# VHH binders against o75319: the designs that were tried, part 281

Target 1, 181 residues: o75319
Amino acid sequence: GNHIPERWKDYLPVGQRMPGTRFIAFKVPLQKSFEKKLAPEECFSPLDLFNKIREQNEELGLIIDLTYTQRYYKPEDLPETVPYLKIFTVGHQVPDDETIFKFKHAVNGFLKENKDNDKLIGVHCTHGLNRTGYLICRYLIDVEGVRPDDAIELFNRCRGHCLERQNYIEDLQNGPIRKNW

## First folded at step 17 (VHH; framework vhh_h_nbbcii10_fgla)

Design z56
Fold by ESMFold2-Fast, scan of step 17:
Structure z56 (fold): chain B 181 residues (1-181), chain A 125 residues (1-125)
Amino acid sequence: as target 1 above (181 residues)
Amino acid sequence: QVQLVESGGGLVQPGGSLRLSCAASGFTFSYDRSYGLGWFRQAPGQGLEAVAAISGSGGSTYYADSVKGRFTISRDNSKNTLYLQMNSLRAEDTAVYYCAAKYPWLDSRSEYDYWGQGTLVTVSS
């Protein structure tokens, strides 16, 4: 199906850059075929994503797609100069260590290769909230030593929506630090 | 702008040698150990064939059986340049040679992200 994801319209398309980091979070862009089910002001295509990032005076250098599907848009809809990483992440459960390590590896690699610029790491799942917020916060806690509550608050404020999954919040606050990257 | 530009192709006799170069711009070679750089070729009327690949550190190389012992892949990360030294060339090596690159830290991707325009190598008497 060409169905809009449940509650997708309830979320802001793109958040603000998280200050002190290279992260920006957004909901999944939807390719042209979805536009017949959307009002003009509801459209959020891959092109709309890049326009909204530019409107914030920012530039994407990497997109990390955490959805467990390829139906929403294709990598070919993105500029060729922007690397695209697909990490198939199941919703509802806390991401496993393999997923966490892939995410950390990609972020660390991007930062090494982009030390001389200020390009952003764009991260999304379906709503750009639970899986997205978990992995960004997990990186900040484990790699950058940010306090869990501070990481969560920063994400919530910049995304414009609060993390909803209690099991994700609990793991961030009280779970183990994943040391093998 | 990310761009890969091949050079060094041309006409050579069987048993001869050529060195191909691939200059990268807008893209920095990674020092990751995963394979990130390679050479591919396409002979007239045939599909794309992987020839050689090299890791970001230069410590790991791959060669197709058809070229092993004759071709050597190398990289100069300070120059952002990839090389293919081709020795003992055969008529069957006649093809357009392409340079390709991917970010070694994007481990969920099997495909190369960036490709050059290709350089023609003709091996004929």
Scores: ipSAE 0.000, ipTM 0.182, lowest interface PAE 13.1, mean pLDDT 84

Design z57
Fold by ESMFold2-Fast, scan of step 17:
Structure z57 (fold): chain B 181 residues (1-181), chain A 125 residues (1-125)
Amino acid sequence: as target 1 above (181 residues)
Amino acid sequence: QVQLVESGGGLVQPGGSLRLSCAASGFTFSYDRSYALGWFRQAPGQGLEAVAAISGSGGSTYYADSVKGRFTISRDNSKNTLYLQMNSLRAEDTAVYYCATKYPWLDSRSEYDYWGQGTLVTVSS
């Protein structure tokens, strides 16, 4: 039962670093057991993730996994030097305040402890698009005071795909600022 | 907003048992290898002592030598609660017990990020 997530092949594996931030977004890496269902050029394992980020002359300092499952890869598939944070998020609803708060605190803590380096915060859900884009944009709007449309445009451009969920976009543009961080 | 609240402390006779609970609010516990949940204690006039810890994945546990075989740490992520089952209690276990969390990463140099207010356990005949 290692089925590939629906539409997973439709998305670029890794986006570009979002300029002026420490964020980089990507789709979920798939462990070795999924490779029998993929052509070589379609493979995107945890190892492939680190290779692709290195190819951009970047380095990961933290991975935030927003998927609601543990079936795609194991923490043991990641280097011990890269912290891994799991935040279980339900896919279709706008993330609740506790999820937003946990994301903001993880980001703020990372930035405080990594002032002397340029390591990135890697964020992913299944496609690295809707939940991922929402939480990154929510952080930029609420914490850094970025205009909603500017945050969304920056994410879309750097991810290489536009946020698809209208309820997420609507919340970012017109919803309340969450003062928890 | 973020807080940990301990409960379950009280007065117990030597050889007795207690179960401590630590309820988290403002954030949820993670099934993350880099996440640590732990119990610490402080007896009157003494420093903090680490008692037990469990990884976010639940796959690894630590116990101080003074409590091995007597205490069991566990968690229920669906209830966002950490537990410490304390058996065969001794007078030396008398202390304020604190729960603490360390996230988001395995940096052993970083301090625990969030602490509760503590719950008092008194073991006395």
Scores: ipSAE 0.000, ipTM 0.106, lowest interface PAE 19.4, mean pLDDT 82

Design z58
Fold by ESMFold2-Fast, scan of step 17:
Order: C-alpha cells, then structure tokens, then sequence
Structure z58 (fold): chain B 181 residues (1-181), chain A 125 residues (1-125)
C-alpha cells in the first residue's frame, strides 16, 4: 500500500543544520503518489526537501536513508549530483553494531571527499527522530568525543523535536562506545 | 586485479532450488568495506536485470520485486564468497546470472564496475 506513515504529519519536515557538524535531519520525503492523501501544505516530496534546504542557505551532498522500506520515494527522484545511501534499520530497537559501523563509515567517507566544500549529510528515517537521532548522536559521541547529553541536546534543538525512545537515550548516555571492527 | 567467478548454475525443475556462488579474488571482504556486491541476470533475448545486492559489511540487502521471498543473498567473509540461494524456481528465472562488485557503496545509483563471466541457470521440466 501507499499509506502515509503513522504520525508522519506530527513532525516538522526538515530540521536545521547541527552547528559544528555537517548533519541535517528530516522526516522521510513522500513521492507524488502520496500527494492525493495530503493537503498542499502537508506535502513533502523530494523536491520539497531540496527547496527547504536551499531556503536555509544550505546544500545536500549525501542522503542517508535509514528506513526499512523502499515504498516512500525512489532514489531516482533525487538530483543526480547527490549520492544516496540506504541503510536498512528496524524501528524500536537500538541499531546493532554493524549498522552503527556502516553509518560511521559512510559519514567518514563523505567528510574525507568533501573537505573542500560545506555540503551537508542529510539523515532520515520515517520521522527523522529516533533512528536518525540515535545514529547522529552515536557518531558525535564515539567519533567526535562529544558528551552524550550535549549531543542529544544539540540534536533535539536542531531537529525541533526531542528523541522519544527511552532505550535509545539510555544507550547514548550509559552504553559502551562502539569501536569499528 | 579484482576477479569474480560464478559457479553453481545448471538445470533444475520448476519449484526446485539452486545455490549460486561467486568467488572473489584481488581483494578481501574485510579490506573493502565500502563496496557492494550484487547479482544480475540476463534472460535469452532480454536486457540485464538487477536481482539482489548486499553491502560490503553484509548489513544491508536489496531484492528485486520479482524474487522477494524466494531468493536470499548472503556472504561468507572467511571464504571470500558471495551466495544467492534461489528457492521456488520458475521458468521465468531462466537466465545467465552475473556476480558484480561496485565501489564505492556511497551512491546506490552508481554503476557496477567489476563483473564475472556468468553462470547459466535453466528452469525446465
């Protein structure tokens, strides 16, 4: 089916760039086939995503899609100049070490290839909140040495919504640092 | 030099199963984590069709709608080998199957760079 994800309308489409980082978080864009179920002001297509990023005077250089589905939009709906990476993650549970490593590897690779520009890494799951916020914060804590509470506060402020899943928050605050294998 | 060699093709009855293997050389699976590995097929008189893909770490997979629920892609790092487990085979699955490698993984739309020679799968009564 092409049903709108539950609670999708409850979240802001795009957050703000996280200062001091290359990250920006957003909820999943929905391709044109979903627009018949949305009021004009509720639409958030891949085109709308890029328009909103430009309105902030920012530019995307990579999209990391954390959803466990390919039904919401097609990679072909994105500009050819913007790489797209799919990392399948399930909701509710803390992402496993392999998923965390893959996310870190993609981010590190992007930063190495884009040191001469200021393009952003766009990260989304369904709502752009729990899986998205967890992986961004995990990167900041493990790779950049940011204190857990500072990483969470920065994400919450810039996303415009607070991380909701207590198990994710607890893992970030008290869980082990994940080292690449 | 990167080399990919497929094996395991052959004749099978409709409803049967086959497991294809792709032996990789010229790189180790642990060394090249940002790559992807995939299976493609070409039926007689048809174009090339993507079947399944797996990330270098093994953490992400893709399947074409035509094979979802029937085929499973996997890898064995100790053997430097990629597999495609094919169940509930249909006449429409008859094709030459190719193993392919892509580097880097960072753009899922980019083309595959290295290809095997192919292995023929025939599904017939």
Amino acid sequence: as target 1 above (181 residues)
Amino acid sequence: QVQLVESGGGLVQPGGSLRLSCAASGFTFSYDRSYALGWFRQAPGQGLEAVAAISGSGGSTYYADSVKGRFTISRDNSKNTLYLQMNSLRAEDTAVYYCAKKYPWLDSRSEYDYWGQGTLVTVSS
Scores: ipSAE 0.000, ipTM 0.098, lowest interface PAE 18.0, mean pLDDT 84

Design z59
Fold by OpenDDE, second read of step 18:
Structure z59 (fold): chain B 181 residues (1-181), chain A 125 residues (1-125)
Amino acid sequence: as target 1 above (181 residues)
Amino acid sequence: QVQLVESGGGLVQPGGSLRLSCAASGFTFSYDRSYALGWFRQAPGQGLEAVAAISGSGGSTYYADSVKGRFTISRDNSKNTLYLQMNSLRAEDTAVYYCARKYPWLDSRSEYDYWGQGTLVTVSS
């Protein structure tokens, strides 16, 4: 249905670009059908997403959608020029190796083909926090060699909210490096 | 699970036309716009040859030199189907044609992760 996700209103719509990376995290934009259930100032549509990104003098080059549903918005709501990748990711549990691999592969592919620009990789789950933060941090740790605490701190600061799930934090800090392609 | 099923192959005379279809399941074109799709063919006694490819958005296409101007690759998101329109067919176009899915931003043929069973196209007088 068109019910607003729990606690969705509690999170900032869009974070800041993570310095030294091409990542930006945001909460899930909601299509027009959700607007009737929101105050005007609470609305955050796909159009609003792009407007907010523009206000930061940035441009999205890829959107990675980690939600486990398709009810929030449609790819047709996005500009055709921006690739959209759906990676169905179950909430509350640490993503499996396949999910991690898919994410890493997509990111590296994007970076390989976008060396001549500064477009961003937009990543979101429902709140743009836990699943999103884990996979971004997992990439920074496994691929870029960033210290786990530094990756987490960087994400938290830029998103404007801290990772909440202890199992995600624990896995990032103490879990094994996952296999890269 | 992802599955690709080709159809539309058959016998055709030189100069004729044929349209191949590749029905995709297990993923949707509209929600997986980063995946590229491609057609390959293998003629008798020959290796696998790339024929055509289309980006996830449909905005970019590639054709082998041997088929440029004659073949057209397209996709229909509403039907979740990939097509290969083949015009001005030649005897050397005789082959088993395969459709395949390319994981986002993969560059090589060996990186295609899903393949159909193939459909035979025979061009003969």
Scores: ipSAE 0.024, ipTM 0.348, lowest interface PAE 6.0, mean pLDDT 91
Fold by ESMFold2-Fast, scan of step 17:
Structure z59 (fold): chain B 181 residues (1-181), chain A 125 residues (1-125)
Amino acid sequence: as target 1 above (181 residues)
Amino acid sequence: QVQLVESGGGLVQPGGSLRLSCAASGFTFSYDRSYALGWFRQAPGQGLEAVAAISGSGGSTYYADSVKGRFTISRDNSKNTLYLQMNSLRAEDTAVYYCARKYPWLDSRSEYDYWGQGTLVTVSS
């Protein structure tokens, strides 16, 4: 882990809260060891993440890390008061049903435990786009009954970047609803 | 106040089946879904190995590759009991089996905080 992920600089660090939901998406934060390869305005550490969310007048209650690695930052770099959930996902492939169900159960559990506050579920993969957008949209479609195109549009608008992987988009639009909760 | 008590271990022939139970007290399966429950094992002279886990909601399960397709984890909220159904048992499944609770289950930094005392499973002719 001393190399910046490919195209990481091409993406906005943090999107906006998706209205009507508790979701906010962002790209992977990079710990201090990466900062010598970044200009000050390009830095996005775990601390920077929390500062940017606070600047939007929002508060994180959960971080779901979808990356297949732990080299970009250490969970210990996050506040002890914010739960950190790791779900290892491989890029390029549509997440399998077990991964989808783990994500849904984590989200449902968080919402039940946080019904008395407005804290957000922060979700990221490497770029905060394909795996992140897929799982958030899958949740909205399968659990909340949102139309696929509406879920995708909402995610794209709030993230500030459009889902890129055609196999992910195809699965969201035309794939089966995963019913197991 | 949280206590986990395993039962159902014993001697079984290779290819046989056993069902382990873990009776929980001090918390209720149906009331608080923010925990997870798991089965771990320790073979003689070996370290602790995770076998299977189930979320408090019962909708997410994990299985070690060594037991996939042979073992099934389940829970019964009305009995406040966790189960491990073990089929097609092998000599290498011989171990002390422990049940454990993880809370909060949503935090990968959290550890299993309550453990049973274990039940011995011996797979031998």
Scores: ipSAE 0.300, ipTM 0.725, lowest interface PAE 2.4, mean pLDDT 88

Design z6
Fold by OpenDDE, second read of step 18:
Structure z6 (fold): chain B 181 residues (1-181), chain A 125 residues (1-125)
Amino acid sequence: as target 1 above (181 residues)
Amino acid sequence: QVQLVESGGGLVQPGGSLRLSCAASGRTFSYDRSYALGWFRQAPGQGLEAVAAISGSGGSTYYADSVKGRFTISRDNSKNTLYLQMNSLRAEDTAVYYCAAKYPWLDSRSEYDYWGQGTLVTVSS
C-alpha cells in the first residue's frame, strides 16, 4: 500500500541538470497519502518536485517514470502541460532491448518536438539512481556517442549519488550498443 | 466554464478557527489534473498572495510559509467543493480570500483562469 520504499529517504530528491543534455534525474515523488509516514522535511511530493526544479531555474518538459508500480503518485498530480510517460522497468536487472528502445524513442521524440526550448526530461525510478542512471547513460552512450565512463561520471555527479549496481555499470562499460531505431 | 463561489468567511478572534468553502459549478470536479485548485488572499493595501493549492487528484498540496501548519486545503469531489481549514488564526490573516481554478495544474496567480468573488475573513479581538 502506502509504505515508503526502502532507503528512499537516503537519496537526494532531485539532481542537477546534466550539462550538455536535457536530462535531470530525481527520486520518485510520493503522493499525499505517504506524508503520514514521513517527517515534514522528508516529504517529497509531485508538487515539491516542480518547486525544486523551479528553484534550479529549470522547467520540466517531460517526465519519464520507470517505476514498476503505480502506487507512488498519479499523473493527475502533474501539470497538464508536462507529458507523463510510464515505462514499466523491472528493478535490479539490466533493462531489456524493448525498454531501452522505448526510452530512446521517447527521448528522441521529445527532443525533436522541443528544439525551440530548453525544457528538461525528468527521469525517475524509485530512487532515481540505478534504472534511471542506466537508461540515461545508455542513451548518451548509444545515441550521443559519449564514452561510457564519462556518461557514468556525469550522471553520478549530477544526481549526487553514484550508480550502485555492478551489472548496470558493467553493461554500460562493456556491453554492446543497443539498436537505436 | 467553471464558476466558483466562496463561503465561510466572517469575524473570528485571534487563535480561532474558520473553514472556508468554495463551491464549483459549470464543470465538475474530477481527478483530472486539469483542475488545479487554490486559495488566494488579499489583505487591505496588500497584493494578492497565494495561500494554498491542491492538485486535481488531491495528491499534491502547496502552502505558503505563513500558513504552514495552520491551514489545510482539501477537496471533496463528490460535492464539487474546495475547502480551507484555517486554525490558529492571526490578525495578519485578515483578508479577502479567493478561490481559483486552473487548467493546467500550476500555482501561479496569473495562470489561474477562474476566480470566485471572494469571502472576507476578519481576525480581530
Scores: ipSAE 0.000, ipTM 0.204, lowest interface PAE 13.9, mean pLDDT 89
Fold by ESMFold2-Fast, scan of step 17:
Structure z6 (fold): chain B 181 residues (1-181), chain A 125 residues (1-125)
Amino acid sequence: as target 1 above (181 residues)
Amino acid sequence: QVQLVESGGGLVQPGGSLRLSCAASGRTFSYDRSYALGWFRQAPGQGLEAVAAISGSGGSTYYADSVKGRFTISRDNSKNTLYLQMNSLRAEDTAVYYCAAKYPWLDSRSEYDYWGQGTLVTVSS
């Protein structure tokens, strides 16, 4: 369906690059068929995503799609030069260890292959907030050794919205470090 | 473009072992961490069956239920080679075995578009 995701309009389309990292977070782009339900200023298609990234003088090298659906846009509508990785992630629950491992594996692989450039890893779920923020912060804490509160603050500031799910925040602050990569 | 060459097939008795290898051919062609690699097989009169797969970094593996616990997939990126160690072979494992590569492994849109020519494995007394 062409049903707009619940609360999707409440969130900024795309955040800023997280300084010191290769991450940028955004909400799910919606293909053209959704635009009849949106005012012009509310539209955020895959094309709009790339235009907004370019406006920040940044370039995407990878998109990681964390949504548990494929109805919002067609991956084939993305540029062939930008890899698209789907990691099906259920909302509301803290991502499981297998999902965390897949995310870390993809990020580490991208970084090793892109040492000679400054291209960004774009990460999104439906709102680009809870699942997205959790996995980015989990990576920074477990792999880069960032303090949990610093990771969360950096994500919140750059995304322009604060992580909302208390269980996600609690896991990041007090949960165990996942040792897989 | 990647050209893949399988080796190690042959005739073996039930309960025996074989190790298949798959290497990129020529100095111009290679596969590295950017490729997901897999083994597929086709028995006479049957369709293509996925046997095992290994991620670009080698950190995750997949096995078909029919071979789990008997076969082990591994890769050596320094030698540009994929392996399939086959133990406790059964008559039902008789098939042509193909190695295949998916590039880029990070791209969910990519498919296994790079295939070897196949190597025959016959398990018979």
Scores: ipSAE 0.236, ipTM 0.672, lowest interface PAE 3.4, mean pLDDT 87

Design z60
Fold by ESMFold2-Fast, scan of step 17:
Structure z60 (fold): chain B 181 residues (1-181), chain A 125 residues (1-125)
Amino acid sequence: as target 1 above (181 residues)
Amino acid sequence: QVQLVESGGGLVQPGGSLRLSCAASGFTFSYDRSYALGWFRQAPGQGLEAVAAISGSGGSTYYADSVKGRFTISRDNSKNTLYLQMNSLRAEDTAVYYCAVKYPWLDSRSEYDYWGQGTLVTVSS
């Protein structure tokens, strides 16, 4: 199925780096087979992603793909020098503790191995918004000690779109802090 | 595919009023401070001038001194549309008016990420 995800065209392809962090959020890139269904200005391939990051004078060091599908692009569509991590997350539900732990572990490992550079952790789901924003904010709250409302505001500002799912927002504001390692 | 389309410009006599609309497509307006939405104008032979801006939350507005008390900026998130109500128009308000959106909002206010094509407002007898 080469169907464009619902509302995918409604969202900015790539946000800005979140200041004070290594995070940048974006919507899912679509491989070349999807371009038949897109106008030139709507295209956002893996190549387009890297060009847009470079235009911001940033460099990706890791991509974390939170989609529950492999149909949009393949890891082989990415430069060989950029690690790719797939964490299958179901939409609509708050990610479970195992998923949160996997995300935190990947982020911490990247930061430890990349102390001597300023490369970014790119995070995306389908729209680069709800699952993406939840896991980034959860990391900032639980690991970095950021206040929930500040984490959410920072993500919303840098992504250019607000977290939409009320259950995600409620969990970030009032849910338990998950175990930090 | 992010597009801003202005409408509502035209010829009006001094002292008259016009309402400009800016219809956004390719993204949705939000109620938090992730966005800034604004109007700019450029008179013939002049540089670009900021006219009015509204925060994504709608709680904060900015107006140039030249238009304070005469112009009102507003937005309707259900219609994904930004408005500029222009009252007590003067000959010096003659310009092409541009809609602009900045995201992320707090990165820099001096640069806007997306611009419309503009709509001409002419104030003359």
Scores: ipSAE 0.000, ipTM 0.084, lowest interface PAE 21.5, mean pLDDT 83

Design z61
Fold by ESMFold2-Fast, scan of step 17:
Structure z61 (fold): chain B 181 residues (1-181), chain A 125 residues (1-125)
Amino acid sequence: as target 1 above (181 residues)
Amino acid sequence: QVQLVESGGGLVQPGGSLRLSCAASGFTFSYDRSYALGWFRQAPGQGLEAVAAISGSGGSTYYADSVKGRFTISRDNSKNTLYLQMNSLRAEDTAVYYCAARYPWLDSRSEYDYWGQGTLVTVSS
């Protein structure tokens, strides 16, 4: 069944670009088969995602999908010009070092290959909040040297929703720097 | 066009308190163009020392070990003003105090781009 994710309707579809970064966060797009369960104003398909990004005068250069499922949409639903990366990430737990490393490697690789443009890295989990916010903030803290509370505040403001998981927040504020190689 | 103007410096006795203000013009304290803001000082015959810093949101602060627990940095976005509340002042706090701004606050390689003229704080009987 095409069951809408719990609380998915409670979140804004797409946040704003996080100033000083290439990140933009959003909730998971839902393929057309889910639209029978949604009012027109609730629809957020892959096409709707790209339309909303364009309305902000921005352009996506990479999508990182952190969901632990492939049921919501397929990579084939995305424009061929936009790379798609799947990093299977379990909710509730602080992402492990392997997941953090994969995320950092993907971001660093994108930035190296896209020095001559201003295209964005789009990051989403189911709600575009906890796993998404954790990994973006983890990157800003560990790689960019941003202070934890500043990274969290910037994400919360630009996403339009605050990180909800206290264990994620605690790890960002007081946890060790993850030195990946 | 971008300017930072300090005020509030003066002579205070050891153990006293003083509040410094830094009025910013030519840019706004806003979420869309957040600036990292800070206070630096230079004592006679010494180099420039970072004293305190505050993020563009006001949510994160830094303090030098020499002032931690005695000084408080704050900002008022509606007044476009940065503050430094200095308590339990000591003779070694005597210095010219500078406010400074950096944009963007997230670029770890950025240095402070804008500096005020400084305000003298003298802690003496």
Scores: ipSAE 0.000, ipTM 0.116, lowest interface PAE 17.3, mean pLDDT 84
Fold by OpenDDE, second read of step 18:
Structure z61 (fold): chain B 181 residues (1-181), chain A 125 residues (1-125)
Amino acid sequence: as target 1 above (181 residues)
Amino acid sequence: QVQLVESGGGLVQPGGSLRLSCAASGFTFSYDRSYALGWFRQAPGQGLEAVAAISGSGGSTYYADSVKGRFTISRDNSKNTLYLQMNSLRAEDTAVYYCAARYPWLDSRSEYDYWGQGTLVTVSS
């Protein structure tokens, strides 16, 4: 259905670019059919996403959608010039090794193909916080060698909200490094 | 798991036309727009040759010099199917044609990871 995700209104629509990275996190944009259930100022559509990114003087080069549903918006709502990748990611639990692997390789592939520009990797789940934050931090830790606490702090600061789920935080801080390929 | 099934091959006279189809399953064209799809062919006694490729967004295409202007690669998202329109066919186009796919989470420099069984195209008088 077209029900608004729980607590969706509580989160900032779009974060800031994470300094030293190509990542930007945001909450899931909602297609037009959801607008009737929202106040005008609460609306956040795919179009609004791109407008907000533009306002930050940035450009999206890739969107990674981590939601476990397809009801929020359609790829057709996005510009054809922006690649879209769906990685179905179950909420509340630490992503499995396959999901982590898919995410890492998608990011690495993008970086290899986009060395000549400064386009961003937009990542979102429902709220653009827990699943999104975990996978971004997991990448920074495993691939870039960033300290777990530094990665978490950086993400939290840039997203404007802190990772909430203890199992994600614990895994990032104390969990094993995952195989990169 | 990803599966690719080619069809549309057959016998055709020189100068004729043929359209190959590749039905994809295990992923959707509309939701996995960062993929790459391609057509390859292997003629008798020859190695595998890249024929054409298309990005998931459709914004980028590639053609081998030998088929430029004659072949067109396209996709239909609603049918999750890749096509190769072959016009002005020549005897040297005779080969088994393969459909291939590469996912965005795989190394972009790697070979295609998913392949169809192939379909035979014979161009002969």
Scores: ipSAE 0.159, ipTM 0.568, lowest interface PAE 2.1, mean pLDDT 92

Design z62
Fold by ESMFold2-Fast, scan of step 17:
Structure z62 (fold): chain B 181 residues (1-181), chain A 125 residues (1-125)
Amino acid sequence: as target 1 above (181 residues)
Amino acid sequence: QVQLVESGGGLVQPGGSLRLSCAASGFTFSYDRSYALGWFRQAPGQGLEAVAAISGSGGSTYYADSVKGRFTISRDNSKNTLYLQMNSLRAEDTAVYYCAADYPWLDSRSEYDYWGQGTLVTVSS
């Protein structure tokens, strides 16, 4: 395992904050052992992530890692001041209800504990696109009452790339609202 | 250097059970966030599909919808071995079963890391 994820170089490292929300999406950071396969301008380490967020005049308060693997970087590579949460998700299927509720619980908990600041929830999968976009949009639709097409458009614009998986888009547009139990 | 060797396949009747094993050499299993492990299968005339996966800590598992409730994935770090307990077997479970170390395919389509040579499971009366 030291190979760069397929198509990883095709995606912008970090999107912009989604206006009206606390979300920012990005692709998976790669620890230093991957840098031998990358040109200097292609590197995107955990440190590079925080530098790019700071360049946007934003601050991360939580990272939610949606990848199924633990090989790309370690939580120990992150600043101690930023909490890290791993939610294992499978990349090809629409996330199941248990995964959706774990994500919603984490977001709601962060927002309650951070009402006195403007720190962001950073969310990523491998490319920061399909699983990431699905769960953020699902939260906006189910919890904040945003219309599906508006949530998708907002994510696509701010991420700089459009959701690619048709089954994810279909579920967001036409699937049921996931109710907490 | 790194090798994964599957075993435990064979002929079994519908409704039967089998336990597959995957022995790893050239590296050790760990609870310190290394090596997510999993099982793939390829039925005759079909493509490769993910069956089950287990995280490095063993705290998270994935199962394909077709096997949920029937198959159980587990790991034994002291024996450096991954297992797949297969219950209530069906004819459509007939396939060559492969184990893989660090399941990048679950994060991105077509990515592979370390794979074994496979073990054949035939479910037939």
Scores: ipSAE 0.028, ipTM 0.416, lowest interface PAE 6.4, mean pLDDT 84

